# VH-VL binders against q7dma9r51to147, part 6

Target 1, 97 residues: q7dma9r51to147
Amino acid sequence: GDQVIYHCTVRTLDGVVVESTRSESGGRGVPIRDVLGNSKMILGLLEGIPTMHKGEIAMFKMKPEMHYAEIDCPVSAPENFPKDDELHFEIELLDFS

## First folded at step 17 (VH-VL)

Design M1
Fold by ESMFold2, last read:
Structure M1 (fold): chain C 97 residues (1-97), chain A 128 residues (1-128), chain B 107 residues (1-107)
Amino acid sequence: as target 1 above (97 residues)
Amino acid sequence: EVQLVESGGDLVQPGGSLRLSCAASGFTFSSYYMNWVRQAPGKGLEWVSYISSSGSWIRYADSVKGRFTISRDNAKKSLYLQMTSLRAEDTAVYYCARSPERVYPKGITKYIFAFDIWGQGTLVTVSS
Amino acid sequence: EIVMTQSPATLSVSPGERATLSCRASQDVSSNLAWYQQKPGQAPRRLIYDASTSATGIPARFSGSGSGTEFTLTISSLQSEDFAIYYCQQYNRYPYTFGGGTKVEIK
């Protein structure tokens, strides 16, 4: 089902940006487009995005098992991603349909 | 008792600097996003800044960007606001305020910027 | 930035009567709306969050309603301690903006 379009920036607890969709944080400035229930997504996004509404910017903290330390995680961690750490996520939900 | 106590408000000249402090007690300070909110005399409320629980993520209102620096010391359970290049329009009571958390069972935490705990404020007056 | 507009600016009400305060957002903020009470010389106190959820320890006479862009705070039977200024605030996205306030005063 539902299509979600969002920006996401991920930081370590000590402030290092480890991944971002935003150009000001080293990304390409292109939001992610996923389909809930069909796209492969980390658990933290599957649990967090449904708590948001279109136009919301939300701040999350996620335990390792909710991102790339999930058992049988369906996506590969980015290179040098600190997959065993709690991480901060800023998510801007552009569309939820 | 959950408590926030601000200090450091004073009378300063335009262009001057001040450092505000906020001492927290009665809760796990290191778990919460913290905020500064100000209120000019006889006026409404203006959000100034937040800082994440670890201190690593910070946002400012446009009116203070480049002049104010928010910081925290989790070991001392303290929040700070370093103010520089002060202007008359910065005259206000400054409150520290807590963002509550919404903890989800699987291990995500969402931070809510509907401030549940406020200090009593400290007055900053910028006047020649 | 999302502009929050409150009306009326001042509301004169007798004790025991109902007060209805309005808040309008310039953009859809869903249910990410809080109400605060501020008495003279005191810090703000959160009354309502998520548009209609009562904060802990808040008397039942305070209720919030609305979603999207239109919100209402109702005080069903005003007590002497309720004469204060009331602010709405959106937290859908930073900057977390407040309305200009509604002063509820004794008639």
Scores: ipSAE 0.824, ipTM 0.920, lowest interface PAE 0.4, mean pLDDT 92
Fold by OpenDDE, last read:
Structure M1 (fold): chain C 97 residues (1-97), chain A 128 residues (1-128), chain B 107 residues (1-107)
Amino acid sequence: as target 1 above (97 residues)
Amino acid sequence: EVQLVESGGDLVQPGGSLRLSCAASGFTFSSYYMNWVRQAPGKGLEWVSYISSSGSWIRYADSVKGRFTISRDNAKKSLYLQMTSLRAEDTAVYYCARSPERVYPKGITKYIFAFDIWGQGTLVTVSS
Amino acid sequence: EIVMTQSPATLSVSPGERATLSCRASQDVSSNLAWYQQKPGQAPRRLIYDASTSATGIPARFSGSGSGTEFTLTISSLQSEDFAIYYCQQYNRYPYTFGGGTKVEIK
């Protein structure tokens, strides 16, 4: 799989931050380093990131089955989070190799 | 027919406030990210702000941060731009513009900021 | 922000001639580049997106090419209705920025 480095912020439709790598959104400020296809990445990211270009900031809308409501989802939803809601993702792809 | 219609443009003094509106029709407004883009007289285009379909995400150009507020009412199929602390350099035709959706298999949609639908614009003039 | 530079500022072309418009990005925007046409008193109209994909209803004489930092809009045979200002715009990342425009005028 391809090596990817990216920032990601996930929000509910009412604007609640579910997760973020951005410090300004409550994250650690550290981008995610991962390998597409060989990780516990949620399906929506696996499908969305390859559509992006290095240096791109993209906005995605993802159905529940593409994130925490995915069958056999490898990532646990945050505490008390309704995993069956639509989510929006802001992804900055820092590196793709 | 897909259409956007801006309104609210007026002559205002520096430091004044003004609220622009954009009425959408012919498409599912609540599904789309919307933008404001402005054009000073005889000048080029400048992206001002975008708002996500539900309003959960908002971005501004640095030139308007802290002064302008973008909002929407999906029930009314309307986009708004509240402008405050207006400056002469804010004089422009203000366009509302749609970001199209790119739908991918299995349920992800990417929002593309190559604006496919534009209104005819509304003129804001800031002058003493 | 990414600075978009268009050249030339004004392009004088005779009807039927080929027009070539250039757009340069200050950094790599991949193929996230759009072209717009604007006529006096009208809103911009999207011609090209993804650097080379023609928008719906756009005549075949318009074509876009390029990637990364260098882009070109070509009008193969200029028609009378094509005299207008053309803008390029990157949407690789916000703030989304436009070039200064190229005015295509009749020679």
Scores: ipSAE 0.930, ipTM 0.965, lowest interface PAE 0.3, mean pLDDT 96
Fold by OpenDDE, look of step 17:
Structure M1 (fold): chain C 97 residues (1-97), chain A 128 residues (1-128), chain B 107 residues (1-107)
Amino acid sequence: as target 1 above (97 residues)
Amino acid sequence: EVQLVESGGDLVQPGGSLRLSCAASGFTFSSYYMNWVRQAPGKGLEWVSYISSSGSWIRYADSVKGRFTISRDNAKKSLYLQMTSLRAEDTAVYYCARSPERVYPKGITKYIFAFDIWGQGTLVTVSS
Amino acid sequence: EIVMTQSPATLSVSPGERATLSCRASQDVSSNLAWYQQKPGQAPRRLIYDASTSATGIPARFSGSGSGTEFTLTISSLQSEDFAIYYCQQYNRYPYTFGGGTKVEIK
């Protein structure tokens, strides 16, 4: 599969940051390194990232079934995560190879 | 008919404040990201700010950060821009503009910041 | 921010002739590029998005091409209503930035 490096911030509809790689949003400031199809990844990211171009910052809206509420989701939701709600994602694709 | 109508433009002194409004009609306002874009007299276009459909996500141009506040009232189908500490360089026609959505088959939606609907703008003049 | 540069600043063209407008990005914006037309006293109107996709209702004489850092808007046969200012805009990343515009005027 393709290797991807990206920053990701996830917000609820109420504006709460529930997860982020950005230091300004409480993250470590370290981008995620994944292999599409070979890494544990929520379905929405698997679908959304391939639509992006290297260097792009994209905003996504995802239904519950496209993120942590997906049946047999390979990624565990964070504690108190609203996995049954619509979520918004900001993705910065740093590398795609 | 899809329409955006701006209002609130006025003449203000430097350091003053002003609140702009944008009234939307003809589409499901609450489903769309909205933007403010401005144009100084005889000059080009400058993106100012965007706000997500629910208001949960907001971004500003560096030129207005800390001074301008974007907000929305989906029940009233209205977009707002509260401007403070106004400067001469803020003089411009202010447009509200819609970001279209791209819906993908499996259920994700991507927001596209190629603005498809624009209001006719409202003029803000900052002068002593 | 990504700087968008348009050339020429002014383009004089006769009716019926081909007009070619250029837009350059200071860094790669892929195909996330839009073109707008603006007439005096009016709001901008989106002509092209995704570098080469025509917006709804746009005449076939308008076409966009390019990717990365170099883009072109072409008006195959200029009509009287096409004399206006044209802006390119990248939406690859915020802040979303516009070019300085190209004024298409009658020769």
Scores: ipSAE 0.923, ipTM 0.960, lowest interface PAE 0.4, mean pLDDT 96
Fold by ESMFold2, fold request of step 19:
Structure M1 (fold): chain C 97 residues (1-97), chain A 128 residues (1-128), chain B 107 residues (1-107)
Amino acid sequence: as target 1 above (97 residues)
Amino acid sequence: EVQLVESGGDLVQPGGSLRLSCAASGFTFSSYYMNWVRQAPGKGLEWVSYISSSGSWIRYADSVKGRFTISRDNAKKSLYLQMTSLRAEDTAVYYCARSPERVYPKGITKYIFAFDIWGQGTLVTVSS
Amino acid sequence: EIVMTQSPATLSVSPGERATLSCRASQDVSSNLAWYQQKPGQAPRRLIYDASTSATGIPARFSGSGSGTEFTLTISSLQSEDFAIYYCQQYNRYPYTFGGGTKVEIK
């Protein structure tokens, strides 16, 4: 039910950016808007974002099954996404409403 | 015993360079984000930098960005701070500090920048 | 960046009495607030994290409270080893910033 607005950058453990909302990291510079419980989201974001507060920037490490290697994952992996790897996520929570 | 030991602090002239080391023991060094935090004599604490557990994600305070380089060698359980273009305001005791992790059962780990382990520090003095 | 302001700068307290230390954040940091104790010539020691959770091995007389922008560290019965300087620190977002400290000294 809650609406969340956030930036997210994903890197391999070796430092390769594989996905980002940030323009400086190859994204469009537009944050993601999701609704918890309704929007299609990877498990890692569903579990991680509720641990955050508005205005927080947090660093996570996520096992493959918590992102695009999840069984029956509700979203398609981005191009060249290393779905079988443990990945680091930086999330900036802009709004939680 | 969980321990962090800094070394390499010295007296240097402005514009000089210095490399600090931090030796870790008693924990799985490669699992943790590591930090440098400094304290000018008689003053408060200032966070300087963090480095991710793998060494590939790094952030700096604006006061040191472009002059300091944090690095780690997980095989040697060591954290480093390469300092260049040193200024008088860089005079401080430099601490290495560990960011604890919060592990969730489903397989996410959140890193907490409330530093649970500190070294005893190494003094850097920048003076003519 | 988020400015952390501590008060008072110095607190004179007799052993066995209660000490109350205040910390204010310039922006909402929710419960992402830690307290540290530092004795002369020593490294800081974490006392409290998540605003109110005691770190492992910290005596029960130390307690933290507050959220958002206003935080308090309480030492319920001051012991001789508690005379030190105390720092609050936010970790809601980098740069992680510390307050200027409160020196607790024997009265």
Scores: ipSAE 0.853, ipTM 0.930, lowest interface PAE 0.4, mean pLDDT 93
Fold by ESMFold2, last read:
Structure M1 (fold): chain C 97 residues (1-97), chain A 128 residues (1-128), chain B 107 residues (1-107)
Amino acid sequence: as target 1 above (97 residues)
Amino acid sequence: EVQLVESGGDLVQPGGSLRLSCAASGFTFSSYYMNWVRQAPGKGLEWVSYISSSGSWIRYADSVKGRFTISRDNAKKSLYLQMTSLRAEDTAVYYCARSPERVYPKGITKYIFAFDIWGQGTLVTVSS
Amino acid sequence: EIVMTQSPATLSVSPGERATLSCRASQDVSSNLAWYQQKPGQAPRRLIYDASTSATGIPARFSGSGSGTEFTLTISSLQSEDFAIYYCQQYNRYPYTFGGGTKVEIK
């Protein structure tokens, strides 16, 4: 499995930050380290990150079933979250190994 | 068929303000990230800002951050750039430009900042 | 930010001949590179994206190649309508930066 290291900020269509790894958006400022095919990740990240290259910052829009409306989603949705809405993702891929 | 038409370029003094508009037609405006790109006379191109399809995610070039505000009105199919504290170096033709989307069958869309549609541009001149 | 450097600044080519334009990125941009054509008084027109993919409606004589930090636009048989300035642009990360341009003149 490929290891990926990335920053991610997720917003609703209204611009509300759902989650972020970035300190300026309420995160710890520490990137996520995942192994594709092994780590618990929302489906949209599993499909989106392989389209990226190391050093890329990409913008995605993801349908609900690609994030927290996925059947048996392995990641908990934040509180008071409209999980049936499209979400916007900004992903910075720091490493793909 | 697909068109972007900028307007609002003018001669203004340093420190002045100006609002640019971009009218879109021939495509579903509300589905696309939109950009402003500028070109000083006789010079190259400089990306200025983007705004997400819903209008809620925005990025600026450092050279304009805090002075320019991008916005959109999806009902009117219009993109805007509010410019304040204008400087001589802001003199340029301002283009609105569309970021194409790459749609994947499973339900993700990636936005590509290789601009496929450009307007004709509107000239902003900042001079005493 | 990623600096894009184009060479030569001006390229004089006879009609029917091959033109080769170079673009260098200060950092690895993988294949996230586009080429644009701009004629006097007109907006840029996208020719190539993803380093080597032709945009819709672009003549086959335009081709792009390269990856990482070194990129080339080739015009295989220059036509009179190809007199223009050509810009490369990276979109690997914002700010999205353009090269300074190569002016192609018909010799």
Scores: ipSAE 0.841, ipTM 0.926, lowest interface PAE 0.4, mean pLDDT 93

Design M1
Fold by OpenDDE, fold request of step 19:
Structure M1 (fold): chain C 97 residues (1-97), chain A 128 residues (1-128), chain B 107 residues (1-107)
Amino acid sequence: as target 1 above (97 residues)
Amino acid sequence: EVQLVESGGDLVQPGGSLRLSCAASGFTFSSYYMNWVRQAPGKGLEWVSYISSSGSWIRYADSVKGRFTISRDNAKKSLYLQMTSLRAEDTAVYYCARSPERVYPKGITKYIFAFDIWGQGTLVTVSS
Amino acid sequence: EIVMTQSPATLSVSPGERATLSCRASQDVSSNLAWYQQKPGQAPRRLIYDASTSATGIPARFSGSGSGTEFTLTISSLQSEDFAIYYCQQYNRYPYTFGGGTKVEIK
């Protein structure tokens, strides 16, 4: 699978940050390094990132079945977080190879 | 018919405040990211700000950060731009513009910032 | 921010002739490039997006090409209603930035 390096911030429709790699959103400021099809990833990221170009910042809307509500989702939902809500994702694709 | 209509443009003094409005019709306003884009007289276009469909994400151009506030009321199908500490260089026609959606299979939608719908614009003049 | 540069600033073309407009990005924007037409007293109208995809209702004489940092808008046979200012815009990343525009005027 392809190697990807990206920043990602996830918010609810109410504006609550679910997860973020960015320091300004409570993250560590460290981008994620994954291998598509090998690393544990939210399905929406697995499907959405390949639609992006290197250097692109994209905004996505994902249905529950594309994130934490996916059957056998390999990534655990945050504590006390509902899995059946629409989520928005900001993704900055730093590298794709 | 899909339509955006701006209002609120006026003549104000430097340091003044002004609130612009944009009324949307003909589409599901609450589903779309919205933008403000401005154009100084005889000049080019400058992106000012965007707000996500629910308001969860907001971004500003550096030139207006700390002075302008974008907001929306989906029940009223309205977009707003509250401007404060206005400067002469803020003089421009202000357009509201829609970011279209690109729908992918299985429940992924990407927001595209190639603006497909524009209002007629409203003129803001900042002058002493 | 990504700086968009358009050339020439003014292009004089006779009706029926081919017009070629250039747009350069200061860094790679892939195909995330749009073209707009603006006539006096009107809002911009999107002509092209994704560098080469024509927007709905746009005449076939308009076409976009290019990727990365170099882009071109072509009007194959200029019509009277095509005399206007044209802007390119990148949407690869915020802040979303426009070129300075090219004015297409009658020769």
Scores: ipSAE 0.935, ipTM 0.964, lowest interface PAE 0.3, mean pLDDT 96
Fold by OpenDDE, last read:
Structure M1 (fold): chain C 97 residues (1-97), chain A 128 residues (1-128), chain B 107 residues (1-107)
Amino acid sequence: as target 1 above (97 residues)
Amino acid sequence: EVQLVESGGDLVQPGGSLRLSCAASGFTFSSYYMNWVRQAPGKGLEWVSYISSSGSWIRYADSVKGRFTISRDNAKKSLYLQMTSLRAEDTAVYYCARSPERVYPKGITKYIFAFDIWGQGTLVTVSS
Amino acid sequence: EIVMTQSPATLSVSPGERATLSCRASQDVSSNLAWYQQKPGQAPRRLIYDASTSATGIPARFSGSGSGTEFTLTISSLQSEDFAIYYCQQYNRYPYTFGGGTKVEIK
């Protein structure tokens, strides 16, 4: 699978940051390193990231079934994560190879 | 017909405040990210700000950060721009513009910041 | 921010002739590039997005090409209504930035 490096921030419709890799949003400031198809990741990221270009910052909305409400979702929802609601994602794709 | 109509442009003194409005019709306003883009007289275009469909996400150009506030009322199908501490360089026609959605077959939607719908603009003049 | 540079600033072309407008990005914006047309007293109108995809209702004489940092808008045969200012814009990342514009005028 393709190797990807990206920043990601997830917000509820109410604007609450529920997950982020960015320091300004409460994250560690460390981007995620994954291998598409070989890493445990939510379906929306698996499907959305390949639509992006290296260096791109993109905004996505994802229905519950595209994130933690996915059937047999390989990733557990973080504490207080609204897995049954629509979520918006800001993704910065740093590397795609 | 899909339409955006700006209003609120006026002549104000430096340091003053002004609130712009944009009324949307002909589409599901609450589903779209909206933007303000401005154009100084005889000059080019400058993106000012965007706000997500629910207002959960907001971004500003550095030139207006701390002075401008973007907001929306989906029930009224309206977009707003509250401007404060206005400067001469803020003089411009202000456009509201829509970011279209790109819906992918597998159920995610990407917001595209190639603006497909624009209002007619409203002129803001900042002068002493 | 990504700086967009358009050239030439003014392009004089005769009706029926081909017009070629250039847009350069200070860094790679992939295909996240749009072109707009603006006539006096009017709002911009989107012509092209994704560098080469024509917007709905745009005449076939308009075409976009390029990727990365170099882009071109071509008007194959200028019509009277095509004399206007054209702007390119990147949407690869915020802040979203426009070029300075190219004025296409009658030769």
Scores: ipSAE 0.932, ipTM 0.965, lowest interface PAE 0.3, mean pLDDT 96

Design M3
Fold by OpenDDE, look of step 18:
Structure M3 (fold): chain C 97 residues (1-97), chain A 128 residues (1-128), chain B 107 residues (1-107)
Amino acid sequence: as target 1 above (97 residues)
Amino acid sequence: EVQLVESGGDLVQPGGSLRLSCAASGFTFSSYYMNWVRQAPGKGLEWVSYISSSGTWIRYADSVKGRFTISRDNAKKSLYLQMTSLRAEDTAVYYCARSPERVYPSGITKYIFAFDIWGQGTLVTVSS
Amino acid sequence: EIVMTQSPATLSVSPGERATLSCRASQSVSSNLAWYQQKPGQAPRRLIYDASTSATGIPARFSGSGSGTEFTLTISSLQSEDFAIYYCQQYNRYPYTFGGGTKVEIK
């Protein structure tokens, strides 16, 4: 699969940051390094990232079945997180190879 | 008919405040990211701010950050721009503009910041 | 921010002639590029998005091409209603930025 490096911030509709790689959003400031199809990723990211171009910042809306509420989701939802809600994802694709 | 109508433009002195409104009709306002874009007289276009569909995710241009506040009322199908500490360089026609959605077969939606619907704009003049 | 540069600033063409407008980005914006038309006293109207996709209702004489840092808007046969200012805009990343515009005027 393709290797991807990206920043990601996930927010609820209420504005709560669920997860973020951004330091300004409470993250470590370290981008995620994944291999599409070989890394544990939520379905929405697996589907959304390939629609992006290197250097692009994109905003996605994902229904529950596209993220943590996916059947047999390979990624655990954060604690005390309502995984049945719509989420918005801001993705900055740093590298795609 | 899909439509955006701005209002609130006025003549104000430097340092003053002004609140712009944008009334949306003809589409599901609450589903869309909305933007403000401005155009100084005889000049080009400048993106000012965007706000997410629910109103909780917001970005500003550096030129207005700390002075302008974007907000929305989805029940009223309205977008707002509260402007404070106005400067001469803020003089412009202010447009509200919609960011369209791209829905993929996978079920994800991508917001596109190529603005497909524009209002006719409202003129803000900052002058002593 | 990504700086968008349009050329020429003014383009004088006769009705029926081909008009070619250029837009350059200071860094790659991939295909996340839009073109707008603006007539005096009116709001901008989106003509092209994704660099080459025509918006709904846009006449076939308008076409967009390019990717990365170099883009072109072409009006194959200029009509009287096409005299206006045209802006390019990148939406690859915020802040979203516009070019300075090209004024297409009658020769």
Scores: ipSAE 0.924, ipTM 0.961, lowest interface PAE 0.4, mean pLDDT 96
Fold by ESMFold2, look of step 18:
Structure M3 (fold): chain C 97 residues (1-97), chain A 128 residues (1-128), chain B 107 residues (1-107)
Amino acid sequence: as target 1 above (97 residues)
Amino acid sequence: EVQLVESGGDLVQPGGSLRLSCAASGFTFSSYYMNWVRQAPGKGLEWVSYISSSGTWIRYADSVKGRFTISRDNAKKSLYLQMTSLRAEDTAVYYCARSPERVYPSGITKYIFAFDIWGQGTLVTVSS
Amino acid sequence: EIVMTQSPATLSVSPGERATLSCRASQSVSSNLAWYQQKPGQAPRRLIYDASTSATGIPARFSGSGSGTEFTLTISSLQSEDFAIYYCQQYNRYPYTFGGGTKVEIK
C-alpha cells in the first residue's frame, strides 16, 4: 500500500548500465512512482525499498531471481538483458508515504 | 585476524603524485565495498571515496574529484588510491575502511557505509 | 552535503560519571548514523550504528539514541579507557560526513 518515489540505476558487475532513471546514465531523469503491493515490481525492489528511509541513497546487490530471472516476473526485462547475472542497484528514495 | 594495512604514505611537494595501497586479510575482500577516509593532523575525519565490490561503481568527495583515482585488485586483495595534483590541504592520515554488508535471506545484499574495519592509516604530507 | 555538528567540543568528566555527547544533522538522516571512538595514534573504532545498535564487542555502557536530525551518545559510567575523541557520522547518502568530534577528557 505505500507510495514510493525513487531513482534507480542498475549495472552489471562489469559496470555496464542496463537501466537507469537518471539522465546522466541514459534515462529520462524522471523518478519511478510505485505503490507497494499494487504496482508491478521486481522482487528485489519490493524487499529492498522497505529497508530504506526517505532521502536515503542505498547500494544493493541482487541475485538474478530477485530481478528479471524471477519465475513469472511481472516486469519486462530490457532487450538483450543479462537476467541470469547478479546486478548492482543504486536507489535514491525520494518519498515513502 | 581481519585486518587492513595501508602503505605508501610519504612527503611530497605540491603538485606531486603518490599511490597508496591497502592490503586486506582475514575476510572475503571481493564481497565488500571499500573506502578511503582521511584525517588532517589534529582535525576530524573526511570520507574520500568508495569503490564497489566488483570495482566498477565509484564515488568521490568533491574535494578530490579529478585528482584522485580509487581502484582495487580482488585477486591481490588490495585497494589503491592514486593521488595527483596534490595540495597542502591533502596532508592527512589516510585510512582504508570496509563497508559491512547486510545480507537478506531472499537474495539481496545492502551495503552499509558505517565502517566496521579500519586500517592503521598511512601519513601523506604535502609541503614545499 | 549533510553537515554534522557535534557538541560540546570538549567534555571534562570524572571516571565513573556519565557522559552525554550530542550530534546534529543539517537535514534528516533518519537512523543512518554511526558513532566512532578514536584514541591517539589509533584508527577510529565503530561503537554504534543505525543510531542505537551496538557494534559487536562494544561494552554495554555505550548507548546511542535519536533519529532524524538529533542524536546522542551516552557513556553511563566512564572507564579510564574511554577518554578519547568521539565522532558521529551519517551514511544516509554520499558524501558520508562526520561531525567535528567531541573530546572526552579527565576532569
Scores: ipSAE 0.830, ipTM 0.925, lowest interface PAE 0.5, mean pLDDT 93

